# Ledger of designs, part 6: VHH binders against Iron-sulfur cluster assembly SufBD family protein PH0883

Target 1, 326 residues: Iron-sulfur cluster assembly SufBD family protein PH0883, of Pyrococcus horikoshii (o58613)
Amino acid sequence: MLLNGEDGSMTIKINHVKEYEALVEIYKKEGLDTSLFGNRIAAIIISGDKIIGLNSVPGVKIRGEEVENGVKADIEIADNVKLPFPIHLCTGYLRSEGYQKVIFNIKIGKNSIVKFTSHCIFPYAKDFSHEALTSIKVGENSWVSYEDEHIHGEGVRMISKTEIELNKNARYTGKFSLTKHRAKELKLEMIANLGERSVLELESKVKAVKDDSVEVREVAYLKGAYSRANLKSTVIAFDEARANVVNEAYGFGDYAKGHVECHEIVKGNADVQTVPLLRVKNDKAELTHEASIGRINEAQLMQLMAKGLTDEEATELIIRGLLGEY
Short names: E, the ipSAE of ESMFold2; O, the ipSAE of OpenDDE; V2, 0.75 times the mean of E and O plus 0.25 times the DockQ between their complexes.

## First folded at step 1 (VHH)

Design g8 (framework vhh_gocatamig_d2)
Fold by ESMFold2-Fast, scan of step 1:
Structure g8 (fold): chain B 326 residues (1-326), chain A 119 residues (1-119)
Amino acid sequence: as target 1 above (326 residues)
Amino acid sequence: EVQLVESGGGLVQPGGSLTLSCAASGFTFSSYGLAWYRQAPGKKRELVAGISSGGSTVYMDSVKGRFTISRDNAKNSVYLQMNSLRAEDTAVYYCAALYRGSYWSYDYWGQGTLVTVSS
């Protein structure tokens, strides 16, 4: 089924009202912004393989298609559009078992400024596979902010791939967060191609616990002259968790500048590996890498717990100190 | 065969003293930090005192100045000297070992020893 957004009104499928209400209640419980369900917000609300809510606003066109085991959405922002509110992308799965695939094709016109707020909500998952494929093309002189936050149950296997294309003078800031709930199995890949004078900031934050397995791959191709990229990954790994982080930066353009940061905090018997790959393809390009692997210090934890803090409270304070207000 | 065995618990009068010992085997003792925890009936388990692999010590505020933690790497043992005992110190005391000072999770726990402060 093909669905188009309605300008200034949220279209809700009547036979999915309970799922819509369930998602709103989960947002309240988790402290997420429920105003994102308002009628001034351009949005696509997904539950399983169904589009249960859809809204568009002037300058934003959202077309959704229900496909086998998922949803494909095309999102187009017109030229010269400056949105006062974010575009809300809500992907939910309210069953305990199954498979879901979502595809977002996002195209931003020229001279536009837009923010995306994306939530993936799988609170009851026990044996669930999720695959996400996102393509973002940012037009000349446009500014995009994209925030992606995940709330998972105990049994999620997730593959997330994001490809970003920045045209001349385009700016993109992306943030991925999976810190509140279990990752279990996560493969996260972000690949960006930077045009002339474009600017990229990517940040990922992942907490891995128990026997979680996390793979993060970040790639920046600094093709344009004067392009700039900052890639940051933070992995917090506890217990028996395993994490592998691969950061790649390629400097092609004259005076292109790339910086890659990987900050890892280890506690318990967690195993974390970082592999930086920096390739300067132009003698005028500059690529730098900063990596830190911090271990939770027993003496610091003991000091805080001696003051009456719990293990969890003490650990969080140390992490905030290491990450500068996490 | 990893073992932590506590001893030295018992009944003592208020104001009295008691020394708890924890004998460890089956791991490289000198590479671990060690701690004493306690749990009173109906209360959460709490850290009483800790000593790092390097010898740095920490104490909960209510026992500071009264309790002293120490270790003997040659004997694979950790001790808790408790002075000026109060009724509030009544609890099961547990010995725990933390790997290389880098891990919060204590890899090894003893079964506990009961300390009762009462007349």
Scores: ipSAE 0.000, ipTM 0.393, lowest interface PAE 11.8, mean pLDDT 84

Design g9 (framework vhh_gocatamig_d2; at its last look DockQ between E and O 0.16; V2 from the best seeds 0.00; counts 0 for: pae E 11.5 > 2, placed apart)
Fold by OpenDDE, look of step 2:
Formats: structure tokens, C-alpha cells, sequence
Structure g9 (fold): chain B 326 residues (1-326), chain A 119 residues (1-119)
């Protein structure tokens, strides 16, 4: 089934009211911004392999297609668009078991400013696999912010691959966060090609617990002259979790500047690896990196506990601090 | 696995002093953060003093200036020197150990030693 958003429409088309309401309730429960729902913003709401809501606004065209085991969506932002509200991408799965594939093809025109709020909501997942494939092309002089937050049950296996193309003077800020819920199995890949004077900012935050397995790969090809990239990954791994973070920067353009950061905190018997890869094939390009594998500060923990906090509370507070949530 | 054995508890008068000792088993004692907790009847267990693997110390406010935690890695032991004891210090004192800079909760606990401060 192919669904086309209506340009200029201020009404969300709801195909599945119950699923929609359920997702809204989950947002409320999780303290997420429920204002993202409604008829004021461009949005696509997906539950399983169904498009349960879709709304286009002037300058934003969303086309959705239900495919086998998931949804394919094309999002096109026109030239010279400044959106007052974010585009809401909501991908949910309300069952405990299954597989979902989502494909997002996003094209931003020239001289546009767009914010994306993306959520993956799998609150009941016990044995669930999610595959997300995203292509983002950012036109010349456009600014894009993409924030991706995940709500996971206990048994989510997720593969997320994002490819980003930045044209001349394009700016992209991407944020990925999975810190409040169990990662279980996460493979996160973000690869960006940077054009002339384009700017890339990527930040990933992941908490891994128990026997979670987390892989993060952020890659910036700084091909354009005067392109800039900042890649930052923060992973906190507890218990028996495994984490592998690989951030790569390639300096090819004249006066390209890249910075790679990998910060990991280890608790318990976690197995953590971080690899910052810098490669330059241009004597005018500059790349830097900062990598650390640390641990929770014992003194801080004790201090908090001495003030009456439980070990859980103190740990949580410290973790939040490390993740920049406080 | 680390085993912790407390000693040194007993009856003491207000204003008196007592030194608690905790002997730990294991090869990697120096890598452990150590702490003394206490639990009075009807009260929650509370952290009294802690010492990090690096030797930094932390105290609860009510015992600051009176209690001193120290460790001897060569002896695999942690100590709590308690001076100017008060009735409110009466509790079962527990030694705890966790792998340094690891999770918030302690992995190993002793059986506890009773400290009674009474006239």
C-alpha cells in the first residue's frame, strides 16, 4: 500500500487509531514530547508494517509505502523551507516478537532548515528485530538536525544504517540516544560524505548492560574543501556487556578538519573496544581524535551514597552526568 | 570471590574508641574499593566510610572527624578507627568490597560486627 502525504494538509491521516493511541500513551509514559503528535507537523507514524499516520505540510512531502515486514518512506523537503516544527518520524512496534524493516529516503532541498525528531518505540519487545536504513541528502546551504531516541523493551536486536550526503555549505547534526533502556543487540552505522564547506556533527550515546552487544560505527569522508566533521560516541557498558566503537575520519579535501571522539565507561566485566581511525590524503587536511576508556569514579559514587543516596541512585546520577543528561 | 571477615566490635562507653578490622581474601585486593556500612535496628543500612582503590576516603557527615577508614593492601585489610563514639553509633557494622570503579553496589559483604555504645 502506497500512501501519499497531502501538501499543505494540517490533518494527520490515521489508519489505525488504536495503535496511534497506544503510541501516544507510551510517549506519555516515557515522558516524551506528545506535542509531536497532532496535525500541526509533518509526520509519519509507523506501527509494524503499517503506516498508521501520515501528514505533510507545505514544503514537506512524505510518501509512504507498506512493504514486506515494514515500511518505506520518501521524505522530500523543498528549497527555501524553514519549518517551525520538527518532522516527526515515529517507528513503533507494539508486539513482543517479530521483525520490522524501515527504509527512509530523505532529500532536503537547498537553503532549507529542517529538524527531525525520530523515535523508535518497541516497549514490549522480547524477541524483536528492527532494521532501519536511512539515506539523507542535504542540499546546498541547508541545515538539518536529526535526533533519534529509542525506547526498547528487553529483547530488541537493532541494525541501523544511515548514509548522509552533505552538499556545499550543508550542515547536519545527528544525535542518537539509547540510554534509558536496554540495548540488547545494537549495530549502529552512520556514514557521511561531506561536500565543500559542509559541517557534520554526530553524537551517539549508548548504555549497555547485562549481556548486551553494541557496535557503533561513525564515518566521515571529508571530501569537500573546508569541510568539518565532529564525531562523538559515548558508550557506558556494564556487567557482561560488549561494546565496539569505531569512528573513522578521512581527510581528503583542502583544509578539511575532522575530530573524532570515543568515550567509554566500563563497569563490571564489560568488554569494551574503541578504535579511532584517522586517514589523510591531503597535506592541507587536519584530523584529530580523543579516545578514552574510563570507569565510574568511586569517590563520587561514595560521596553520593554518603549523602543518603542508594547505590542505584548514585550510579544513575553519575551515569546521567557522564552522558550529559544533567 | 572475595570473602570478608569483620572483627573488633564490642561494647564501649560513650566517648570511647574502637577499631574495626576487616580481612579480605583474594589476590586483587588493591583493585577493590572498600567500605564500612552500618545498620542500626529499624534503620536502613548506611555508608559510614569508604576508601577507593586509589586511597581516597569518604565519610558520612555524622562521623566526619571521629572515624577514619584506612586500608593495608599488604594485609588485605581495611580498618575503621572510631573515636568519640556516641550512642547513635550503635549498629552492626559491615565491611564491603567492590571491584574498583565498578558498579554501584558492592559485590562482597562481611557478616558484620556489632558495636554497642552504652554507658
Amino acid sequence: as target 1 above (326 residues)
Amino acid sequence: EVQLVESGGGLVQPGGSLTLSCAASGRTFSSYALAWYRQAPGKKRELVAGITSGGSTVYMDSVKGRFTISRDNAKNSVYLQMNSLRAEDTAVYYCAAKYGYSRGFYDYWGQGTLVTVSS
Scores: ipSAE 0.030, ipTM 0.550, lowest interface PAE 2.7, mean pLDDT 88
Fold by ESMFold2-Fast, scan of step 1:
Structure g9 (fold): chain B 326 residues (1-326), chain A 119 residues (1-119)
Amino acid sequence: as target 1 above (326 residues)
Amino acid sequence: EVQLVESGGGLVQPGGSLTLSCAASGRTFSSYALAWYRQAPGKKRELVAGITSGGSTVYMDSVKGRFTISRDNAKNSVYLQMNSLRAEDTAVYYCAAKYGYSRGFYDYWGQGTLVTVSS
């Protein structure tokens, strides 16, 4: 059970040592943070339908249950907890074919500050279906950051649904990224209910290539007075990829404020559709939107290539200019 | 299937002119971006001139003002008019067609035509 034999560090429980070591090597190869496997990190490490690593720390209780074709985990953060390290959620699937379903039920107490680092690792997938259901309840005055990064093989069909409940003065920042690996088939949905004076930031970044099919839906129900939401979606679509982006904001509370940003960059014959849905249900609520659909300018791309850049280098430079960084 | 055939290359003296033509067989290329690349002996291929599907043109700095790219969609052809030729313009010139500029684009390349600028 030793993670770092030289310093005597170890985690509470490691099962299936070879699969655990395989995941660590994939992290090294992909440039992911391997310190997340340390004994000071609260973590659940999943491979297929098995829990292969589990570590709890003071203030964080993780309970996992192995189920048919997957895992169900309950994660509870106590009141008044400020974690010095992120909570590590690692979901792996090391076969080429099959199906996996994971369910995370996350409850954060009051006055707590926590960060989640979630990795989904499916490097050998050729014909693989993944379903993720995540429920996050953020207690009063608590701050949550949730970063979700994916390593996909060539054939992943993914459905990911996240439901977020924010109590009074709660803050949630969610980030989803799938820009370096194949999207293939992606259906991403994030739905938030905002209580009084709560703050939501949701950001998704997806790069779709070849014949990829991408659906992104972000929804904010601004129920509480003085609740604030910012929904941001960025899709970069190449080739003959198809993307459909729907961002919804509903203003119910007095002085609720919502903002929707949709940024889409298209190159080649990709088909991208954006649907902002803004419903003001209270005359004191304000909802705004910004949308941009930029096509990679063929002339600008060729100009950069005439200066010696490759198509890939020129494309990346233009995308960085349009979006800042990604 | 699409084929690109270049013509018009040859030996020319410094300061002379040549017109390269590229004819496509098969589907019309009105939706394609078209380009002329060249490869000098012992060098990598470089983009010389390009024309987008909308007719906008791009040139490398060393040929700007001397070379002109044009297209004729009715004839499925692209042309490179080369004036004031220099010894450093000596290369095999390739016609290329691209469907947009995407990762999965399909490049159609001609066989190349040799241009030698020598006295």
Scores: ipSAE 0.030, ipTM 0.569, lowest interface PAE 6.1, mean pLDDT 84
Fold by ESMFold2, look of step 2:
Structure g9 (fold): chain B 326 residues (1-326), chain A 119 residues (1-119)
Amino acid sequence: as target 1 above (326 residues)
Amino acid sequence: EVQLVESGGGLVQPGGSLTLSCAASGRTFSSYALAWYRQAPGKKRELVAGITSGGSTVYMDSVKGRFTISRDNAKNSVYLQMNSLRAEDTAVYYCAAKYGYSRGFYDYWGQGTLVTVSS
């Protein structure tokens, strides 16, 4: 049985009102934004394998279906929609053990501006596996921001895979944060395909403690001309934690520009590997000599070192060769 | 802790064959370039053979046609098949994992395995 609200109001299933209220209380305790539960907010609120809250607003259609061990949601933003408030995606699991799978298919129309605020709320988890599959397609000339913050108990194993497609002139800014609670086991993969003149900004911040194991892979395929990507990762690792972060950018389009920034804070016996990887397949991938990094091929580097050059000498020769092609 | 462990070194006669293996642990190296280096006493360390993350191979001139590098990402391992060995191949052989361009911070090295080619 479902209790309906007024126009644009959150619909809450009658047998889960207490569970919905528990999620709101967790937000309050953790200092998260409780205004996201307001009547003007398009939202889907998930707990376990059930949809316990659902609200659509003009220009935003959210359709959810309960599936085995989880929820699948389709979120469609129409053309020419400029939302003043974020779309709220809340994924909760309030039991100590189990498995949850969520699938989000998000399509933003043309000429639209939207913000998503996403939270994963697993505060009591001791032996819990979470799998998230997200597809985000951003229409031409649209600007999307997506903020994702997690609250985990001590025993969460999470796999999150996100695919982003940016059409012409689209902009996507994504932020992932897991710093206040245990990562325990986290595998995060984000893959973005950038169309002409599109812009991608991804920022990930993770704190790993105790025996946590963190793997992050963020990939930008700069396929369109004048596409631009900025990938920033911050890893804080203590104790015996292990983290592997790979930020990849591939320059295919004319005048494509990618930037990768990695920051580490390591203490104790923690082992952190943060590796930027830039590969260009187009000589016009840099915009200026000072603002761009040209194509450096690992096979070419190895060939030079096989002839007796040091890493520095081989690198200098490749750079001089690239400059002499002009 | 990340570790590369070489094996397969030893004494071998000229013209003989030897297979070096390097097993990696502590992380998956499928996105890394893997390589074998060697260093003879009193000489500079030199790249013998490399294999990129995409599977392309490179060899120093003196070993082309005699040595074959391969990788098995499922076993997190890299191999060097050494055929038609010569006295000049005598050296300590090191396994290395590199992340695609020269950055000392992300390079991993084994402790080395001795190969001696003599009659």
Scores: ipSAE 0.000, ipTM 0.476, lowest interface PAE 11.5, mean pLDDT 81
ESMFold2 (binder alone), look of step 2: mean pLDDT 83; pTM 0.843

Design o1 (framework vhh_4orz_3)
Fold by ESMFold2-Fast, scan of step 1:
Structure o1 (fold): chain B 326 residues (1-326), chain A 120 residues (1-120)
Amino acid sequence: as target 1 above (326 residues)
Amino acid sequence: EVQLVESGGGLVQAGGSLRLFCAASGFTFSSYAMAWLRQAPGKRREWVALIYSGGSTDYADSVKDRFTISRDNAKNTVSLQMNSLKPEDTAIYFCARDYEGYWSDAFDIWGQGTQVTVSS
């Protein structure tokens, strides 16, 4: 019997069994959490323009619609729901070429606490364009975390836009990570509107190599009184990669507080630009920024290599020293 | 302050038993689901057992019928009874509380962990 609830019966509605099994095997191979395919996990599993897996749990309603070249899903979390496991959003594309568009409309009720684990799995992509549009509305007093982790083949062109609306006392923590697989062409945009006493934390972490082209934009509109935002971007860029990161904070509300952090590590001829854009629209609002720039030191690299580490191992050790685990 | 403190780990022979305890403080324990997770050397953390605030339980297939999770709301404790232990159960065992704000884990408060070593 598998940990994923395969005990001789299917508790999850599964279409296209072979594609579903292929995604599970990719998770195993890549070291991702396969328990996310279990019967306790609310989930939508997408392959191309098909919904290949769907599971519901009490308090979570997922409705998916297959559309031209993609999927649209509406996800509703009821009031007063507290989930011990994340809601699993799996978007796969198992062909080498094509186009996919995915739209997620997510609404969280009041007084709820939920976590989303989102994976985009494009392991065989050589000439593939992906567009993702996500709308997230967080109800009063609700707490949401959203983790987005990617597995890309060598040729992915990705555009991802996420719009976040936080009601009074709502909290949202979002993380985007693309550090272990090829970025190639990435345009990532996250835009949040903060209500009274709401709290936002956005973090993006991208590693760009070879001739990768990366654009990241994080925006916080601190509209509500006592709203707080922290926008963090980390870029690791090697070779001839190019990255442009813009973090924007707008302080509108009385006693609104925003903080922007931009961290970059560069090796080789990579070109990285990180731009904090801060606009205080209210004398009582406070916006601050912090930036760190690290360059891989050739002397330090050679010293570690002389002790028996490879270039890759030495580089990872230096990066870990600067950023911790990533 | 909010904290979880694990105890009961140790060295045991294959086929033996251990009982792990987790003492919780600084929050309304009875309102939260509690879990046990484990991490073997060089591996990712894996979920082992969960007990909801209402008392219902769930188990990973690898430990089903061998492990039992329980809670005592009057004492703010959750425990894990581990029977028929196997060498592959060797790991650091962590007590965890439901997610409530931070995205780094499915659960927001973690204990320091307790080491369980099962010899062949």
Scores: ipSAE 0.000, ipTM 0.099, lowest interface PAE 21.6, mean pLDDT 83

Design o10 (framework vhh_4orz_3)
Fold by ESMFold2-Fast, scan of step 1:
Structure o10 (fold): chain B 326 residues (1-326), chain A 118 residues (1-118)
Amino acid sequence: as target 1 above (326 residues)
Amino acid sequence: EVQLVESGGGLVQAGGSLRLFCAASGFTFSSYSMAWLRQAPGKRREWVALITSGGSTDYADSVKDRFTISRDNAKNTVSLQMNSLKPEDTAIYFCVTDQWELLEYDYWGQGTQVTVSS
């Protein structure tokens, strides 16, 4: 069934009130911003294969369709729209087992400025597979910020693919974070096509523990003249976790500039591989790469623990030092 | 990389029928919505019909009950059956996916011309 929001009023289905309340409660427990459920916020709230909340605001049209094992949503931002509040995308799965597929098609018109706050909430997952496919098209002269934060249980297998199209003078900043909860199995892919004078910033930050398996792929096709891309990946890997990070930049346009930045922190027997792939297709394009791999020093860890910190607290302090977040 | 090739247009008399086809390649066809747009001489481009990945359809008021959109995921094709054609339906018809903007604008297909004579 297709669902549309109306004039700043949230639509909540009667048979899904408990799921809605459960998501709000999880936001409170996890310290997430509950004001995102407010009436002034354009939003789509998903639980499993159901749309349980939907709100549109002037300049933002959200249409959702409930499909087998998931949801497909089309989100359109009109031309010349500058939103004072973020657009809230909430994807939940409140069971311990199953499969969910979510498709987001996001189109931003010309001369618009918008921010998306996306949360994926799978707190009880023990044997759960999640597949997400997101398409984001940014019109000429528009600015988009997209922040994606995840709350996972112990057994999530996730495949997430995001495709980004930037028109002339468009700007896109995308951030993915999965650092406070279990990654388990993660395959994250972000692919962008850059038009003339467009600007891309992609950042992913993942913490892998135990026997987690993480794959991150960020790709920029710098097609337009004077296009600019910055691809940043940060992986923190502990125990026996495995991580493979691939960052690709292709310089096609005159005076296109790409930068790939990889930061890895390793502790224990974790295995992290980073592979930059830089291909200059135009003598006037410039591509650069910067990478760092730091191993947590056990002697320094023990020294901090001797001062009363737990292993976890000492490790966190060292990580902040290595990443400049301290 | 996305490629869309339209076909099936032609000249037809008012009240007649035509079936348009769009062959898609370069993306996971079954995961995306497909739509038909048209542009008549001297008019702006307008949306005509939409079919979602799940098979749900939607139509512009001007063509509702006359046009039917369908898809064949095994062949990566989307079709538009146009019945009871009117002279005002004369236009170049374009097939688009939710991924049409992943390519620069000049990668769009040529469209297929539909001319309805009185």
Scores: ipSAE 0.000, ipTM 0.096, lowest interface PAE 22.5, mean pLDDT 82

Design o11 (framework vhh_4orz_3)
Fold by ESMFold2-Fast, scan of step 1:
Structure o11 (fold): chain B 326 residues (1-326), chain A 125 residues (1-125)
Amino acid sequence: as target 1 above (326 residues)
Amino acid sequence: EVQLVESGGGLVQAGGSLRLFCAASGFIFDDYAMAWLRQAPGKRREWVALIYSGGSTDYADSVKDRFTISRDNAKNTVSLQMNSLKPEDTAIYFCAAEGIYYDSDTGYYEPYDYWGQGTQVTVSS
């Protein structure tokens, strides 16, 4: 089965067909959207240091380069483009140990609306280090959403840094999720510079278990007049896990508005710190903070278990009551 | 004032063809992507075809190889050539121009879709 890369068809390197099929099967098993491998989806599919799938659609230009221990990709969205489907970024690593570095340089033109669906798939990792560097430049009047979801094995050490530049009237919504699989060692950093009347929304959701070590940093530099930022972090920590979450907002522009929202749920001996850092650098800027801290009550947990729920089911019910969906 | 006016709809037998037209005014047509969407009875609106400002095109799987979208920038028109029509293609077809704008009243970025009034396409067996 080989696909052509023109007119929305995916080009698959002949010697990587089995890895491509393996990734599709992992998506199916994990409940991820397999339609993202379809012929209408602009995509780059990575396995280790190889590009195993590439597809372009009108308005989207993807250029990938295989480098030492990884891949570098340049993604350019033209001016005046509204994509009916997301751009699919799939980064896989199908070995149990090693190192991978991926670099994404993403440029969105002006007056465009696009969505990115990014998956990092490391299902067999036992001793694996992953580094991701992403640069996103959003042109004037453009709207970008970027959803990043991870499938990890037991031993992933991940460093992810995303730098976001928003031009005048640009909007960026970024979501990071690592709630269904082991975090192990995670250092996540998202830094945004906001131009005039630009809008930023960053959300991270992380579940840390066992002896996981999690660091999350979200930063907004509200440089432009009338710029707006909302930084949201949700951490669920069990066992002996440790999490340190820092959300920083700096108000420089006239009438800039920033909001920081931190939610944490703790069970067992987990240690979670969430730190809002708000610095008003202009007397016309406004920065606000909202926080909630929940602890799983052992008596409530036992009471639910006495009603026939497992520890896991009872815990999930309590978390849903405190945070809603997560 | 942005205005989109569709024409070319009608009743056709299965296997037949129709060509829809959309005349656009009130904006810089050459700078905008243009789309055709449809809404069948009892269903939500769905995207059918898209043409970017540079002339590149994209199509929904259900119509690929049967429908062709094109634009004429000199006349500010976009058209949809529909071949091999099926009863399942019965719907009201809408022309849309797509973009985003900052709404100062709400303080948020809003997508905008300038829509025409639609034109009815009915395909009988």
Scores: ipSAE 0.000, ipTM 0.111, lowest interface PAE 20.8, mean pLDDT 82

Design o2 (framework vhh_4orz_3)
Fold by ESMFold2-Fast, scan of step 1:
Structure o2 (fold): chain B 326 residues (1-326), chain A 120 residues (1-120)
Amino acid sequence: as target 1 above (326 residues)
Amino acid sequence: EVQLVESGGGLVQAGGSLRLFCAASGFTFSDYYMAWLRQAPGKRREWVALITSGGSTDYADSVKDRFTISRDNAKNTVSLQMNSLKPEDTAIYFCAADLYSWEGYEYDYWGQGTQVTVSS
């Protein structure tokens, strides 16, 4: 089923009201911004293979199609649009088992400034597979911020691929976060092509616990002259978790500058590997890398616990001391 | 709407030179990456040379130091100067254009191709 948003009103299906209310309650419990469900916010709210909320605002056109085991949405931002509020993308799955596939095709016109706030909410998952494919094309002179935060239950297998194309003078800042709940199995891939004088910032933050298996791949093709890219990955791995992080930058443009960095904190028997892959294809391009791996100090941990903190509270204080807020 | 038209192909002796041209219309040429690819008999298409919207160039190892790609944004043309030609350079040469694709086979727009034959 194809659905279009109406200006100033969100479309809600009668038999999905309970799922909509459940998502709002989850936002309250997790400390997420519930004002994103307001009528002034352009939004698509997904539960399983159904669109349960959809709203467009001037300058933003959202079209959604319910497909087998998922949703496909096309989001178009017009030229010369500066949005005062973020566009809200909410992808929920409120059952314990199943499969969901979501496809987002996002096109931003020229000279526009827009922010996306994306949440993936799978709190009850025990045996659930999620696939996400996001395509983002940013027009000339446009600025895009895309924040993607994940809340998972115990058994999520996720494959997420994001393809980003930046036209001349375009700027894109992307942030991915899965820090509050289980990763279980995560394959995250973000691939960007940068045009002339475009700027890319990608940041991923993942916390892996128990027997979680995490793969993160960030790629920047710095095609245009004076293009700039910063790829940052932060992985916190506990217990017996395994993480493999690959950051790739290819410098093609004259005076293109790329920087890749990976920060890793390990506790227990977790195994984390990071691989920077830098290929300079032009004598005038510059690519640099930075990597760090830290281990939680057991003595400091025990000192904090002796003062009344739990293992978790003490660990969080140490992590915030090393990385700041995450 | 979009057209890419190659010219300049032909027959040359080993060690000779040819210059290929590609005339573009129907899009804002200066914003596009322009590439040359070739296809020899019985083989898949092979990427040869690339010039970015900003003028930076890259070449396949097999043609490096022998071929030069250039563009003229005022005339909406891209050219490939081929020097020191070898029999193994014999192929149909294609002009291709894309805003965002970097993979050698994934271009939005393609020309019809021009035949280059190197004898001896």
Scores: ipSAE 0.000, ipTM 0.151, lowest interface PAE 16.5, mean pLDDT 84

